VHH binders against Pleckstrin homology domain-containing family S member 1 (PLEKHS1). Designs and how they scored, part 3

Target 1, 116 residues: Pleckstrin homology domain-containing family S member 1 (PLEKHS1), of Homo sapiens (Human) (q5sxh7r14to129)
Amino acid sequence: EVCKQDYFIKSPPSQLFSSVTSWKKRFFILSKAGEKSFSLSYYKDHHHRGSIEIDQNSSVEVGISSQEKMQSVQKMFKCHPDEVMSIRTTNREYFLIGHDREKIKDWVSFMSSFRQ

## First folded at step 4 (VHH)

Design y09 (from yz09 with Y104F; framework vhh_7yz9_2)
Fold by ESMFold2-Fast, scan of step 4:
Structure y09 (fold): chain B 116 residues (1-116), chain A 119 residues (1-119)
Amino acid sequence: as target 1 above (116 residues)
Amino acid sequence: QWQLVESGGGLVQAGGSLRLSCTASGFTFSSYAMGWYRQTAGNEREWVAFITYGGSTTYADSVKGRFTISRDNAKNTVYLQMNSLKPEDTAVYYCAAGTYEDEFSFDYWGQGTPVTVSS
């Protein structure tokens, strides 16, 4: 079941964090994977580029908890913390920039509500 | 902790086939694109093939049409079916898991499995 879909700018692997061109605008589709889990898949021109599994071991938050990283992202993309969501999985942390605080708030609340 | 374990390598005659397997444990396999690289003595690792979680595949020109990469997400396993093998395919083959897009920056590597193709 598709729950939400929209465009976000997605962070690269940590080694490329400071490379603006390594952050990619992708179309994201959020689907329910289980009772307390989601699959967040991202696409370029309808071609699947990757998926983020969001389960009880993941955290989804508004903004970036590292002040240093948050300030860096704000400088690179001219955004406010309320326009960014952080998804931490067991393997990696992802940052998604939406440039819309209500959209970010809605997505974070939706994913968080099902995990409790 | 996290592991990638390769299997299926060995000695094969030119024109033969091998299937390599790589099983992941200790992490969310479906969050990663998976790839195969190979390395001959004295050279850097060379990209062979990769597959996204959704099954989209890309291949190096040297193996296109002969090798097929696939994955079984329920088994946390990625495969490389190698057909029409040539002596030039002799190498140690490495499985890799990465969080990349249009970049070759894999974070996790297996130990490698040797493949020898005799003429």
Scores: ipSAE 0.017, ipTM 0.130, lowest interface PAE 7.5, mean pLDDT 84

Design y10 (from yz09 with S105E; framework vhh_7yz9_2)
Fold by ESMFold2-Fast, scan of step 4:
Structure y10 (fold): chain B 116 residues (1-116), chain A 119 residues (1-119)
Amino acid sequence: as target 1 above (116 residues)
Amino acid sequence: QWQLVESGGGLVQAGGSLRLSCTASGFTFSSYAMGWYRQTAGNEREWVAFITYGGSTTYADSVKGRFTISRDNAKNTVYLQMNSLKPEDTAVYYCAAGTYEDEYEFDYWGQGTPVTVSS
């Protein structure tokens, strides 16, 4: 059921990207939704705030592919690209800051394991 | 069941004014922060204005001095008074409600009301 859980700082909607206070520290729970899909749910004080559905049409990567966005995030949160993961579902992207290179690598590898 | 129902959109000439309303039901309106977003075809939703449960307001730079957000807790309604409208304000406007005052994450969204500003 539950595969992984941890805290990350989650990106806001794109128009609030440059607002530091709009990025929120949330507790994330990763659960298997199917053989090749996951549900990534996030919480504040035990209240469900949202979910990201991750399947074979989604993209999960270490860092941010846009150099401008990556540099902006590094400036705002004083993090290395290896400490950030990008999740693209449909036409929306999420960026999660973990401040831990091995944690980000582990999460990205786990969610990508069914795609190879 | 919760609902957010927007009204007041329509066609208006540049320089004109519109007042949007959003009426909430199914949750304790006075405990929620309320916001307005807008979206044009092919673009992501952009934030316009925000009002806390206590009445503090914040505006996007593009609308400061022209738009005013307000709320009436007795009527479970949030308003967006839009003055000096420009063609660039043409969009579908969405009402949103958030669980906590300091959050820009919103739990509830309306269906949207279209606003067209002709030149």
Scores: ipSAE 0.015, ipTM 0.254, lowest interface PAE 6.4, mean pLDDT 84

Design y11 (from yz09 with S105Y; framework vhh_7yz9_2)
Fold by ESMFold2-Fast, scan of step 4:
Structure y11 (fold): chain B 116 residues (1-116), chain A 119 residues (1-119)
Amino acid sequence: as target 1 above (116 residues)
Amino acid sequence: QWQLVESGGGLVQAGGSLRLSCTASGFTFSSYAMGWYRQTAGNEREWVAFITYGGSTTYADSVKGRFTISRDNAKNTVYLQMNSLKPEDTAVYYCAAGTYEDEYYFDYWGQGTPVTVSS
């Protein structure tokens, strides 16, 4: 079951964090994976490129809690913290830039409300 | 066939400097991102520094401000300038070449060059 879908600019692995060209615009589809979990899949030209599993052990927040990383992202993409979503999993932290504070707020609230 | 050849390793005193080089052949160097990794006995290989095809650089927290990665596409060579060396920098250093689109995969690895930092 598809819950939400939209475009975001996705962060690379930490080794490539400061490389602007390594951040990729992808189409994201949020689907219910279990009773209190989601799968966030991303695509390029209709081809599946990867998935982020979001469960009770994940955190989803507006902005980036690290001030240094947040400032770096703001300089690279000319965005406000409210236009960024952070997803922390056991394996990796992802940052998604939406350039729309209402969109980011809506997505974060949706994922958070289903996980309570 | 492809190869990555590292050089410049050796023994150095704490506080000293070394410059590592890695020369590539058998693939289009300018199309690849280049990285330096290091490994100590009994530990996993860890990332040190990375440079993209466009020249953007990133560094591990442990080496920021001390190490500088650079590349010369005309010479198919990537460099790691290591300053203010510490005993904990002792490791075998590996050069790697890879591409990134969503998740990176390093296609090419060198055989490694040892660096020993004495107290």
Scores: ipSAE 0.028, ipTM 0.349, lowest interface PAE 3.9, mean pLDDT 87

Design y12 (from yz09 with E101D D102E; framework vhh_7yz9_2)
Fold by ESMFold2-Fast, scan of step 4:
Structure y12 (fold): chain B 116 residues (1-116), chain A 119 residues (1-119)
Amino acid sequence: as target 1 above (116 residues)
Amino acid sequence: QWQLVESGGGLVQAGGSLRLSCTASGFTFSSYAMGWYRQTAGNEREWVAFITYGGSTTYADSVKGRFTISRDNAKNTVYLQMNSLKPEDTAVYYCAAGTYDEEYSFDYWGQGTPVTVSS
Protein backbone atom coordinates (compact mmCIF):
# COMPACT_ATOMS: atom_id res chain seq x y z
CA GLU B 1 0.00 0.00 0.00
CA VAL B 2 1.30 3.37 -1.20
CA CYS B 3 0.95 5.95 1.58
CA LYS B 4 2.74 9.04 0.19
CA GLN B 5 4.82 10.06 -2.82
CA ASP B 6 6.76 13.18 -3.73
CA TYR B 7 10.11 14.59 -4.91
CA PHE B 8 13.06 15.18 -2.56
CA ILE B 9 16.77 15.83 -2.95
CA LYS B 10 18.52 12.83 -1.37
CA SER B 11 21.87 12.95 0.42
CA PRO B 12 24.84 10.87 -0.79
CA PRO B 13 26.86 8.55 1.47
CA SER B 14 28.90 10.46 4.11
CA GLN B 15 32.08 10.28 1.96
CA LEU B 16 30.40 12.54 -0.64
CA PHE B 17 28.47 14.79 1.78
CA SER B 18 30.13 18.04 0.60
CA SER B 19 29.74 17.17 -3.12
CA VAL B 20 26.61 19.10 -4.21
CA THR B 21 26.28 17.12 -7.48
CA SER B 22 26.16 13.84 -5.51
CA TRP B 23 22.85 14.92 -3.93
CA LYS B 24 20.12 13.68 -6.30
CA LYS B 25 16.55 14.84 -6.89
CA ARG B 26 14.43 11.67 -6.87
CA PHE B 27 10.79 10.67 -6.80
CA PHE B 28 10.00 8.90 -3.52
CA ILE B 29 7.20 6.43 -2.82
CA LEU B 30 6.40 5.52 0.79
CA SER B 31 4.73 2.12 1.19
CA LYS B 32 3.60 0.20 4.26
CA ALA B 33 5.86 -2.84 4.76
CA GLY B 34 4.47 -4.01 8.12
CA GLU B 35 2.20 -2.72 10.89
CA LYS B 36 4.94 -0.34 12.16
CA SER B 37 7.38 -0.32 9.22
CA PHE B 38 7.72 1.35 5.84
CA SER B 39 9.68 1.00 2.62
CA LEU B 40 10.73 4.32 1.05
CA SER B 41 11.65 3.66 -2.59
CA TYR B 42 13.18 6.26 -4.91
CA TYR B 43 13.14 6.54 -8.67
CA LYS B 44 14.75 8.41 -11.57
CA ASP B 45 12.60 8.72 -14.70
CA HIS B 46 10.39 5.80 -13.55
CA HIS B 47 13.39 3.51 -12.92
CA HIS B 48 13.87 2.16 -9.40
CA ARG B 49 17.15 3.42 -7.90
CA GLY B 50 16.98 2.22 -4.30
CA SER B 51 14.98 1.76 -1.11
CA ILE B 52 15.24 2.83 2.52
CA GLU B 53 13.76 0.42 5.05
CA ILE B 54 12.19 2.25 8.02
CA ASP B 55 11.32 0.22 11.13
CA GLN B 56 11.17 0.63 14.91
CA ASN B 57 14.99 0.89 15.05
CA SER B 58 14.98 3.85 12.63
CA SER B 59 14.50 7.49 13.57
CA VAL B 60 12.74 10.12 11.45
CA GLU B 61 13.11 13.78 12.41
CA VAL B 62 12.66 17.30 11.05
CA GLY B 63 16.04 18.89 10.41
CA ILE B 64 19.50 17.53 11.10
CA SER B 65 20.54 17.07 14.74
CA SER B 66 24.23 17.70 13.96
CA GLN B 67 24.53 21.51 13.85
CA GLU B 68 27.64 21.29 11.66
CA LYS B 69 25.88 19.11 9.05
CA MET B 70 22.72 21.24 9.18
CA GLN B 71 24.71 24.43 8.53
CA SER B 72 26.54 22.77 5.62
CA VAL B 73 23.25 21.67 4.03
CA GLN B 74 21.75 25.15 4.50
CA LYS B 75 24.72 26.69 2.66
CA MET B 76 24.69 24.12 -0.16
CA PHE B 77 20.92 24.14 -0.83
CA LYS B 78 19.70 27.45 0.64
CA CYS B 79 17.12 25.69 2.79
CA HIS B 80 15.76 26.11 6.30
CA PRO B 81 16.01 23.23 8.86
CA ASP B 82 12.20 22.85 8.69
CA GLU B 83 12.56 21.93 4.99
CA VAL B 84 14.77 18.89 5.69
CA MET B 85 14.07 15.47 7.20
CA SER B 86 16.59 13.01 8.63
CA ILE B 87 16.11 9.25 8.42
CA ARG B 88 18.59 7.20 10.44
CA THR B 89 18.75 3.48 9.74
CA THR B 90 21.11 0.80 11.09
CA ASN B 91 23.61 1.32 8.25
CA ARG B 92 23.27 4.95 7.19
CA GLU B 93 21.76 8.37 7.79
CA TYR B 94 19.73 9.91 4.95
CA PHE B 95 18.81 13.57 4.56
CA LEU B 96 15.91 14.54 2.31
CA ILE B 97 15.44 18.17 1.25
CA GLY B 98 11.86 19.06 0.41
CA HIS B 99 12.08 22.89 0.18
CA ASP B 100 8.59 22.85 1.70
CA ARG B 101 8.16 23.11 5.46
CA GLU B 102 4.59 21.74 5.53
CA LYS B 103 5.53 18.78 3.29
CA ILE B 104 8.41 17.79 5.61
CA LYS B 105 6.23 18.19 8.70
CA ASP B 106 3.50 16.06 7.10
CA TRP B 107 5.87 13.23 6.09
CA VAL B 108 7.69 13.12 9.46
CA SER B 109 4.39 13.21 11.39
CA PHE B 110 2.91 10.43 9.22
CA MET B 111 5.84 8.06 9.69
CA SER B 112 6.12 8.85 13.42
CA SER B 113 2.38 8.39 14.12
CA PHE B 114 2.42 4.74 12.95
CA ARG B 115 5.79 3.73 14.50
CA GLN B 116 5.22 5.01 18.05
CA GLN A 1 43.14 -6.90 -15.70
CA TRP A 2 42.54 -3.88 -13.48
CA GLN A 3 45.14 -3.06 -10.83
CA LEU A 4 45.56 -0.63 -7.93
CA VAL A 5 49.08 -0.54 -6.47
CA GLU A 6 49.67 1.19 -3.13
CA SER A 7 53.09 2.40 -1.99
CA GLY A 8 54.63 4.67 0.63
CA GLY A 9 53.74 2.74 3.78
CA GLY A 10 56.24 1.92 6.47
CA LEU A 11 57.39 2.60 10.01
CA VAL A 12 57.34 6.20 11.26
CA GLN A 13 57.61 7.94 14.62
CA ALA A 14 54.65 9.72 16.21
CA GLY A 15 54.42 13.28 14.91
CA GLY A 16 56.01 12.27 11.62
CA SER A 17 54.66 12.26 8.06
CA LEU A 18 54.15 9.74 5.26
CA ARG A 19 52.76 10.09 1.74
CA LEU A 20 50.86 7.11 0.35
CA SER A 21 50.44 6.69 -3.42
CA CYS A 22 48.03 4.49 -5.35
CA THR A 23 48.54 4.00 -9.09
CA ALA A 24 45.71 2.61 -11.21
CA SER A 25 45.77 0.65 -14.46
CA GLY A 26 43.24 -1.26 -16.53
CA PHE A 27 40.35 1.22 -16.20
CA THR A 28 39.62 4.89 -16.94
CA PHE A 29 40.99 6.43 -13.73
CA SER A 30 39.69 9.96 -14.40
CA SER A 31 36.08 8.65 -14.45
CA TYR A 32 36.30 7.13 -10.97
CA ALA A 33 36.09 8.47 -7.45
CA MET A 34 39.02 7.40 -5.30
CA GLY A 35 39.15 6.62 -1.61
CA TRP A 36 41.46 5.55 1.15
CA TYR A 37 40.34 3.07 3.81
CA ARG A 38 42.23 1.53 6.70
CA GLN A 39 41.90 -1.65 8.72
CA THR A 40 43.32 -2.81 12.04
CA ALA A 41 43.43 -6.47 13.06
CA GLY A 42 40.02 -7.79 14.10
CA ASN A 43 38.10 -4.76 12.81
CA GLU A 44 36.25 -3.95 9.58
CA ARG A 45 37.69 -1.46 7.09
CA GLU A 46 36.96 2.16 7.94
CA TRP A 47 36.83 5.09 5.54
CA VAL A 48 39.63 7.68 5.81
CA ALA A 49 39.36 10.08 2.86
CA PHE A 50 37.50 10.39 -0.43
CA ILE A 51 38.01 12.41 -3.62
CA THR A 52 35.46 12.60 -6.44
CA TYR A 53 36.39 12.64 -10.11
CA GLY A 54 35.70 16.41 -9.95
CA GLY A 55 38.15 16.92 -7.09
CA SER A 56 35.78 17.38 -4.12
CA THR A 57 37.27 15.92 -0.93
CA THR A 58 35.85 14.58 2.34
CA TYR A 59 37.61 13.24 5.43
CA ALA A 60 36.80 11.12 8.46
CA ASP A 61 36.67 13.22 11.63
CA SER A 62 39.69 11.34 13.08
CA VAL A 63 41.99 12.60 10.28
CA LYS A 64 40.59 16.07 9.43
CA GLY A 65 43.31 18.72 9.47
CA ARG A 66 46.09 16.10 9.41
CA PHE A 67 45.52 14.13 6.19
CA THR A 68 45.11 15.48 2.63
CA ILE A 69 43.85 13.44 -0.32
CA SER A 70 44.72 14.54 -3.86
CA ARG A 71 44.84 13.06 -7.35
CA ASP A 72 46.87 13.39 -10.55
CA ASN A 73 44.82 12.14 -13.48
CA ALA A 74 47.76 12.39 -15.88
CA LYS A 75 49.63 9.84 -13.71
CA ASN A 76 46.54 7.75 -12.80
CA THR A 77 47.54 8.24 -9.16
CA VAL A 78 45.76 9.19 -5.93
CA TYR A 79 47.77 10.36 -2.91
CA LEU A 80 47.24 10.52 0.83
CA GLN A 81 49.51 12.98 2.62
CA MET A 82 49.54 12.00 6.29
CA ASN A 83 50.89 14.60 8.75
CA SER A 84 51.08 14.65 12.56
CA LEU A 85 50.81 10.86 12.67
CA LYS A 86 49.59 9.21 15.89
CA PRO A 87 49.97 5.61 17.12
CA GLU A 88 46.22 5.13 16.53
CA ASP A 89 46.81 5.71 12.79
CA THR A 90 48.62 2.34 12.70
CA ALA A 91 46.74 0.19 10.16
CA VAL A 92 46.85 -1.37 6.71
CA TYR A 93 45.79 1.35 4.25
CA TYR A 94 43.73 0.38 1.19
CA CYS A 95 43.12 2.31 -2.01
CA ALA A 96 39.69 1.97 -3.64
CA ALA A 97 38.18 3.15 -6.93
CA GLY A 98 34.45 3.43 -7.36
CA THR A 99 31.53 4.95 -9.18
CA TYR A 100 28.69 6.79 -7.56
CA ASP A 101 25.18 7.29 -8.83
CA GLU A 102 23.12 7.31 -5.61
CA GLU A 103 24.97 4.36 -4.02
CA TYR A 104 28.72 4.18 -4.21
CA SER A 105 30.28 1.04 -5.54
CA PHE A 106 33.98 0.43 -5.02
CA ASP A 107 34.68 -2.03 -7.80
CA TYR A 108 38.48 -1.93 -7.53
CA TRP A 109 40.57 -2.41 -4.40
CA GLY A 110 44.31 -2.47 -3.79
CA GLN A 111 46.02 -5.11 -1.68
CA GLY A 112 46.95 -2.64 1.06
CA THR A 113 50.10 -1.00 2.40
CA PRO A 114 50.96 -1.25 6.13
CA VAL A 115 51.63 1.87 8.20
CA THR A 116 53.07 1.56 11.71
CA VAL A 117 53.35 4.63 13.93
CA SER A 118 55.66 4.17 16.96
CA SER A 119 55.72 6.30 20.01
Scores: ipSAE 0.018, ipTM 0.249, lowest interface PAE 5.8, mean pLDDT 85

Design y13 (from yz09 with E103D; framework vhh_7yz9_2)
Fold by ESMFold2-Fast, scan of step 4:
Structure y13 (fold): chain B 116 residues (1-116), chain A 119 residues (1-119)
Amino acid sequence: as target 1 above (116 residues)
Amino acid sequence: QWQLVESGGGLVQAGGSLRLSCTASGFTFSSYAMGWYRQTAGNEREWVAFITYGGSTTYADSVKGRFTISRDNAKNTVYLQMNSLKPEDTAVYYCAAGTYEDDYSFDYWGQGTPVTVSS
């Protein structure tokens, strides 16, 4: 079951964080993966490029808690903190830029419902 | 069985140039993104340069303007042209094939080729 879908600019692996061309616009689909979990899959031209598993141990928030990283992202993409969401999993942290503060609030609220 | 074989490493003076090559076998090279990483003793592997299956390139800040990555799909080979070499570029250089967006999804790695830059 598809819960949400939309375009975001996705952060690269941490080694490439400051490389603006390494951030990629992808189509994201949030689907129910189980009773208490979701899979956030991203695509280019209908081809699957990766997935982020979201469960009760995941952390999702508006903006980036690291002020240095947030300032870097604002400089690179000319965005407001309210237009960015952070997803922290056990293996990696992802940053998604939506350029729409209401969309980011909606997605963060929806995904954060699993944190107990 | 798949293989990635690096070559072209060696000793060079600061300010000099080297060209590394990496030849692939056992998989469909043209369908994979290719990258170069480097590692010094006691440190994690550091990403250097990446080229997508479509030919788009990206570079680490430490090598921008000095290194150029390219590929020849007919020869199943990826190259790294290294100009204006610095002692800090001394490392073992590794070739990798897989995804650029998530480097932890790299499917294939080479054995590495050492590069030493003398001052």
Scores: ipSAE 0.016, ipTM 0.148, lowest interface PAE 7.8, mean pLDDT 83

Design y15 (from yz09 with S31K; framework vhh_7yz9_2)
Fold by ESMFold2-Fast, scan of step 4:
Structure y15 (fold): chain B 116 residues (1-116), chain A 119 residues (1-119)
Amino acid sequence: as target 1 above (116 residues)
Amino acid sequence: QWQLVESGGGLVQAGGSLRLSCTASGFTFSKYAMGWYRQTAGNEREWVAFITYGGSTTYADSVKGRFTISRDNAKNTVYLQMNSLKPEDTAVYYCAAGTYEDEYSFDYWGQGTPVTVSS
């Protein structure tokens, strides 16, 4: 079951964080994986490029908690903290730039609620 | 079948040098970014160095200025030149290959090669 879909600019692994070209615009589809879990899959055109598994052990927040990283992202993409969401999984931390405060707020609230 | 084979590990004295090699087979090496990670007993694997398919390099602060990552696409091999080795560099070293054009994740891992640096 598809819950949400939209475009975001996705962060690379932390080692490539400062490389602007390593951040990629992808089409994201959020689907229910279980009662309290989601699968967030991303695509280039019609080709699947990866998935982020979001469960009760994951953290989803508006903005980036590290001030240094947040300032770097603002400089690279000319965005407001409210236009960014952070997803922390056991394997990796992801940052998604949506350039729309209401869209980011909506996505974060939806994934944090686990009520749909 | 894909394979990553590390070699060059061993015992070395502090201040010495080692060169690690990792040879890839079963996939298009020139389209993958390559990395080196290390793991000490009781700790998670930590990143050491990356090299993109285009040759750009990045290093962890702990090894910057001492280690050099390089690749030879004709030989399907990535290298880690380790100079001025310290006892703290003692670890099992792993190479990894990932698609860095789009997704920057590592799809393939080697079995690791141990490096021991004595005082």
Scores: ipSAE 0.015, ipTM 0.202, lowest interface PAE 7.0, mean pLDDT 83

Design y18 (from yz09 with F50Y; framework vhh_7yz9_2)
Fold by ESMFold2-Fast, scan of step 4:
Structure y18 (fold): chain B 116 residues (1-116), chain A 119 residues (1-119)
Amino acid sequence: as target 1 above (116 residues)
Amino acid sequence: QWQLVESGGGLVQAGGSLRLSCTASGFTFSSYAMGWYRQTAGNEREWVAYITYGGSTTYADSVKGRFTISRDNAKNTVYLQMNSLKPEDTAVYYCAAGTYEDEYSFDYWGQGTPVTVSS
């Protein structure tokens, strides 16, 4: 059961954060995994590349709370904080750039509805 | 032309240690992330450890605390120090060079070096 789908530029692992070419444009599909959880899967040319599990221990926010990281992303991608969402899981923090403030706000609101 | 040459494999007893080396040529080693993978007969290749061009490391849960990946950019070499070896670590070990693309994307692969852990 697909809830939302769209393209975003996805952050790499933290070790490659400042490597622009390591941020990848992927097609994302958000599916409900449980009553209070989602699976956010991403694809390249119809091939599954990975998934982000979003549950009660995750947080989803507009922008990046670290000012240093936010400024770095703005320089790399010429975007505003409102065009970025942060997803923090038990393993890692992901940043997704949507280049659309309304889209980011909509996705963040949808995913945040049951988790905090 | 590029090459990745693994060495250091062999036979070792359970609880022992072994150090694998992988020497690169034909590309700018210091610009690439390096990884170690292993494969047992009849199974798919599995990731073991990764080191970025900046030196940050990550490990598979099965080897965390026992294996250490490191690199020497002056020698164009990546190493895998394997301690407290178990029979289930028996595999052919491969090194790979590449960049991150949805976790791990590798352009160059070595031929592999066999490791057998007895008893």
Scores: ipSAE 0.036, ipTM 0.344, lowest interface PAE 3.4, mean pLDDT 86

Design y19 (from yz09 with F50W; framework vhh_7yz9_2)
Fold by ESMFold2-Fast, scan of step 4:
Structure y19 (fold): chain B 116 residues (1-116), chain A 119 residues (1-119)
Amino acid sequence: as target 1 above (116 residues)
Amino acid sequence: QWQLVESGGGLVQAGGSLRLSCTASGFTFSSYAMGWYRQTAGNEREWVAWITYGGSTTYADSVKGRFTISRDNAKNTVYLQMNSLKPEDTAVYYCAAGTYEDEYSFDYWGQGTPVTVSS
């Protein structure tokens, strides 16, 4: 079941964090995978590029907890902290830039309320 | 069996130059993007430079203008020319090969070559 869908700019692996061109605009589809889990799949030109599994061990927050990383992202993308969400999984931390603070707040609240 | 073998590291004085080499075997080198990373004690590996299959290059701000990445597909080798070296460039340097995708999957890593820059 598809719950939400929208475009975000997705962060690269941490080693490429400072490379602006490594951050990619992708179409994201959030689907319910279980009673307390989601699958967040992303696409380029209708082709599936990857998925982020969000479960009880993941965290989803508005902004970036690291002040250093948050300031770097603000400089690269001219965005406010409220326009970014952080998704931390056991494997990797993802940052998604939405350029819309109400959209980010809505997505974070939706995933947090059912997941935990 | 695949391998990435780094060479060219060593001791150098501040202001000096070194050229690192990384030779690949056991996979189709020209199909992979290549990069250099470095690691100091207690820190995460940080990206230094990246070169795509087509030869496009990207650099970390800390090395831009001083370091140059290049590749020789006939020799299955990627190079990092390091000029105007500073003590803060002291690190173990790693070669990596990966596909150019959204997440830059790194399929292969070398064992690393140490670089020490004395003041």
Scores: ipSAE 0.007, ipTM 0.154, lowest interface PAE 9.4, mean pLDDT 82

Design y21 (from yz09 with E103W; framework vhh_7yz9_2)
Fold by ESMFold2-Fast, scan of step 4:
Structure y21 (fold): chain B 116 residues (1-116), chain A 119 residues (1-119)
Amino acid sequence: as target 1 above (116 residues)
Amino acid sequence: QWQLVESGGGLVQAGGSLRLSCTASGFTFSSYAMGWYRQTAGNEREWVAFITYGGSTTYADSVKGRFTISRDNAKNTVYLQMNSLKPEDTAVYYCAAGTYEDWYSFDYWGQGTPVTVSS
């Protein structure tokens, strides 16, 4: 079941973090994977490019907790911290840049609301 | 169906050189980022070098200045030129292919090629 979908600019692997061209605009689809878990899949021109598993072990929050990384993203994309969400999984951290702060707040609240 | 085949490993003396090759088949090689990882007994696989489809390269601190990664899209092959080899470089070397977005995802892995550096 599809819960949400929208475009975001997605962070690259950490080795390419400072390379602005390595951050890619992708179409994201959030679907239920279980009662308290989601699968966040991203696409380019209808071709699946990857998925992020979001469960009880994941952390989803507005902005980037590392001030150094947040400042770098602000310089690269001229965005406010409220326009960015962080998704931390056991394997990796992802940063997604949206068009506005209300959209980011909505997505973060939705994914966090299932937590006890 | 999908394959990554490593070659070029072997025994070499400290200070020597080896060139590893990894040939891909069954997928669109030019659309994938390629990398080399290594694993020693009792340890997890360690990243060594990374090359994007556009040719940009990144290296682990332990191999910077000694190893060079390159690719030949016409031959579906990625290379690792290893110079000034040290006993600490002894490991099984693995070739991996992934998307830019999911470089650490385990899309495709080779079987590994052993490298032993004697001193």
Scores: ipSAE 0.015, ipTM 0.188, lowest interface PAE 7.1, mean pLDDT 83

Design y22 (from yz09 with E103Y; framework vhh_7yz9_2)
Fold by ESMFold2-Fast, scan of step 4:
Structure y22 (fold): chain B 116 residues (1-116), chain A 119 residues (1-119)
Amino acid sequence: as target 1 above (116 residues)
Amino acid sequence: QWQLVESGGGLVQAGGSLRLSCTASGFTFSSYAMGWYRQTAGNEREWVAFITYGGSTTYADSVKGRFTISRDNAKNTVYLQMNSLKPEDTAVYYCAAGTYEDYYSFDYWGQGTPVTVSS
């Protein structure tokens, strides 16, 4: 079941973090993968580019906990911390820029409400 | 929790063939690029073969024409068919999964399966 859909700018792997062109605007689809888990898939021009698996071991938060990374992202994308969400999985951390505080708040709250 | 479980390793004579399998669970397999890497004694892991979520393949020069990577999304499995094996192919083989945009830095890794090619 599809739960939410929207555009975000997605962070690259950590080694390319400071490269603006490595951050990609993608269309994201959030779907239930299980009772307590989600699959967040992203697309470019209708071509599937990847997925982020979100389960009970993941955390989803508004902003970026690392002050240095948050400041870097603010400079690169002219955004407020409230316009960014962090998704930390067992494998890595992803940052999604929404440029919309209410959108980020809504997505974070939605994903957090299903974690038990 | 996600898992990648390799199987099919073993002892084989030079010139022989072996098929490695890697079965994934705990994530949407069809959404991930899959790769095989190997590590020889005393050396860092090296890339062997890569297959995108869409099925496009690439191979390291050392294995081109001899190895074939494939996937079966219905079985959540990626395969490495190894033909014309050489003693130089002796290594521990690792399965890895990552998104296509991030494939050069895979997110998920298996525990490895040893392959020994005797002369």
Scores: ipSAE 0.017, ipTM 0.269, lowest interface PAE 5.7, mean pLDDT 85

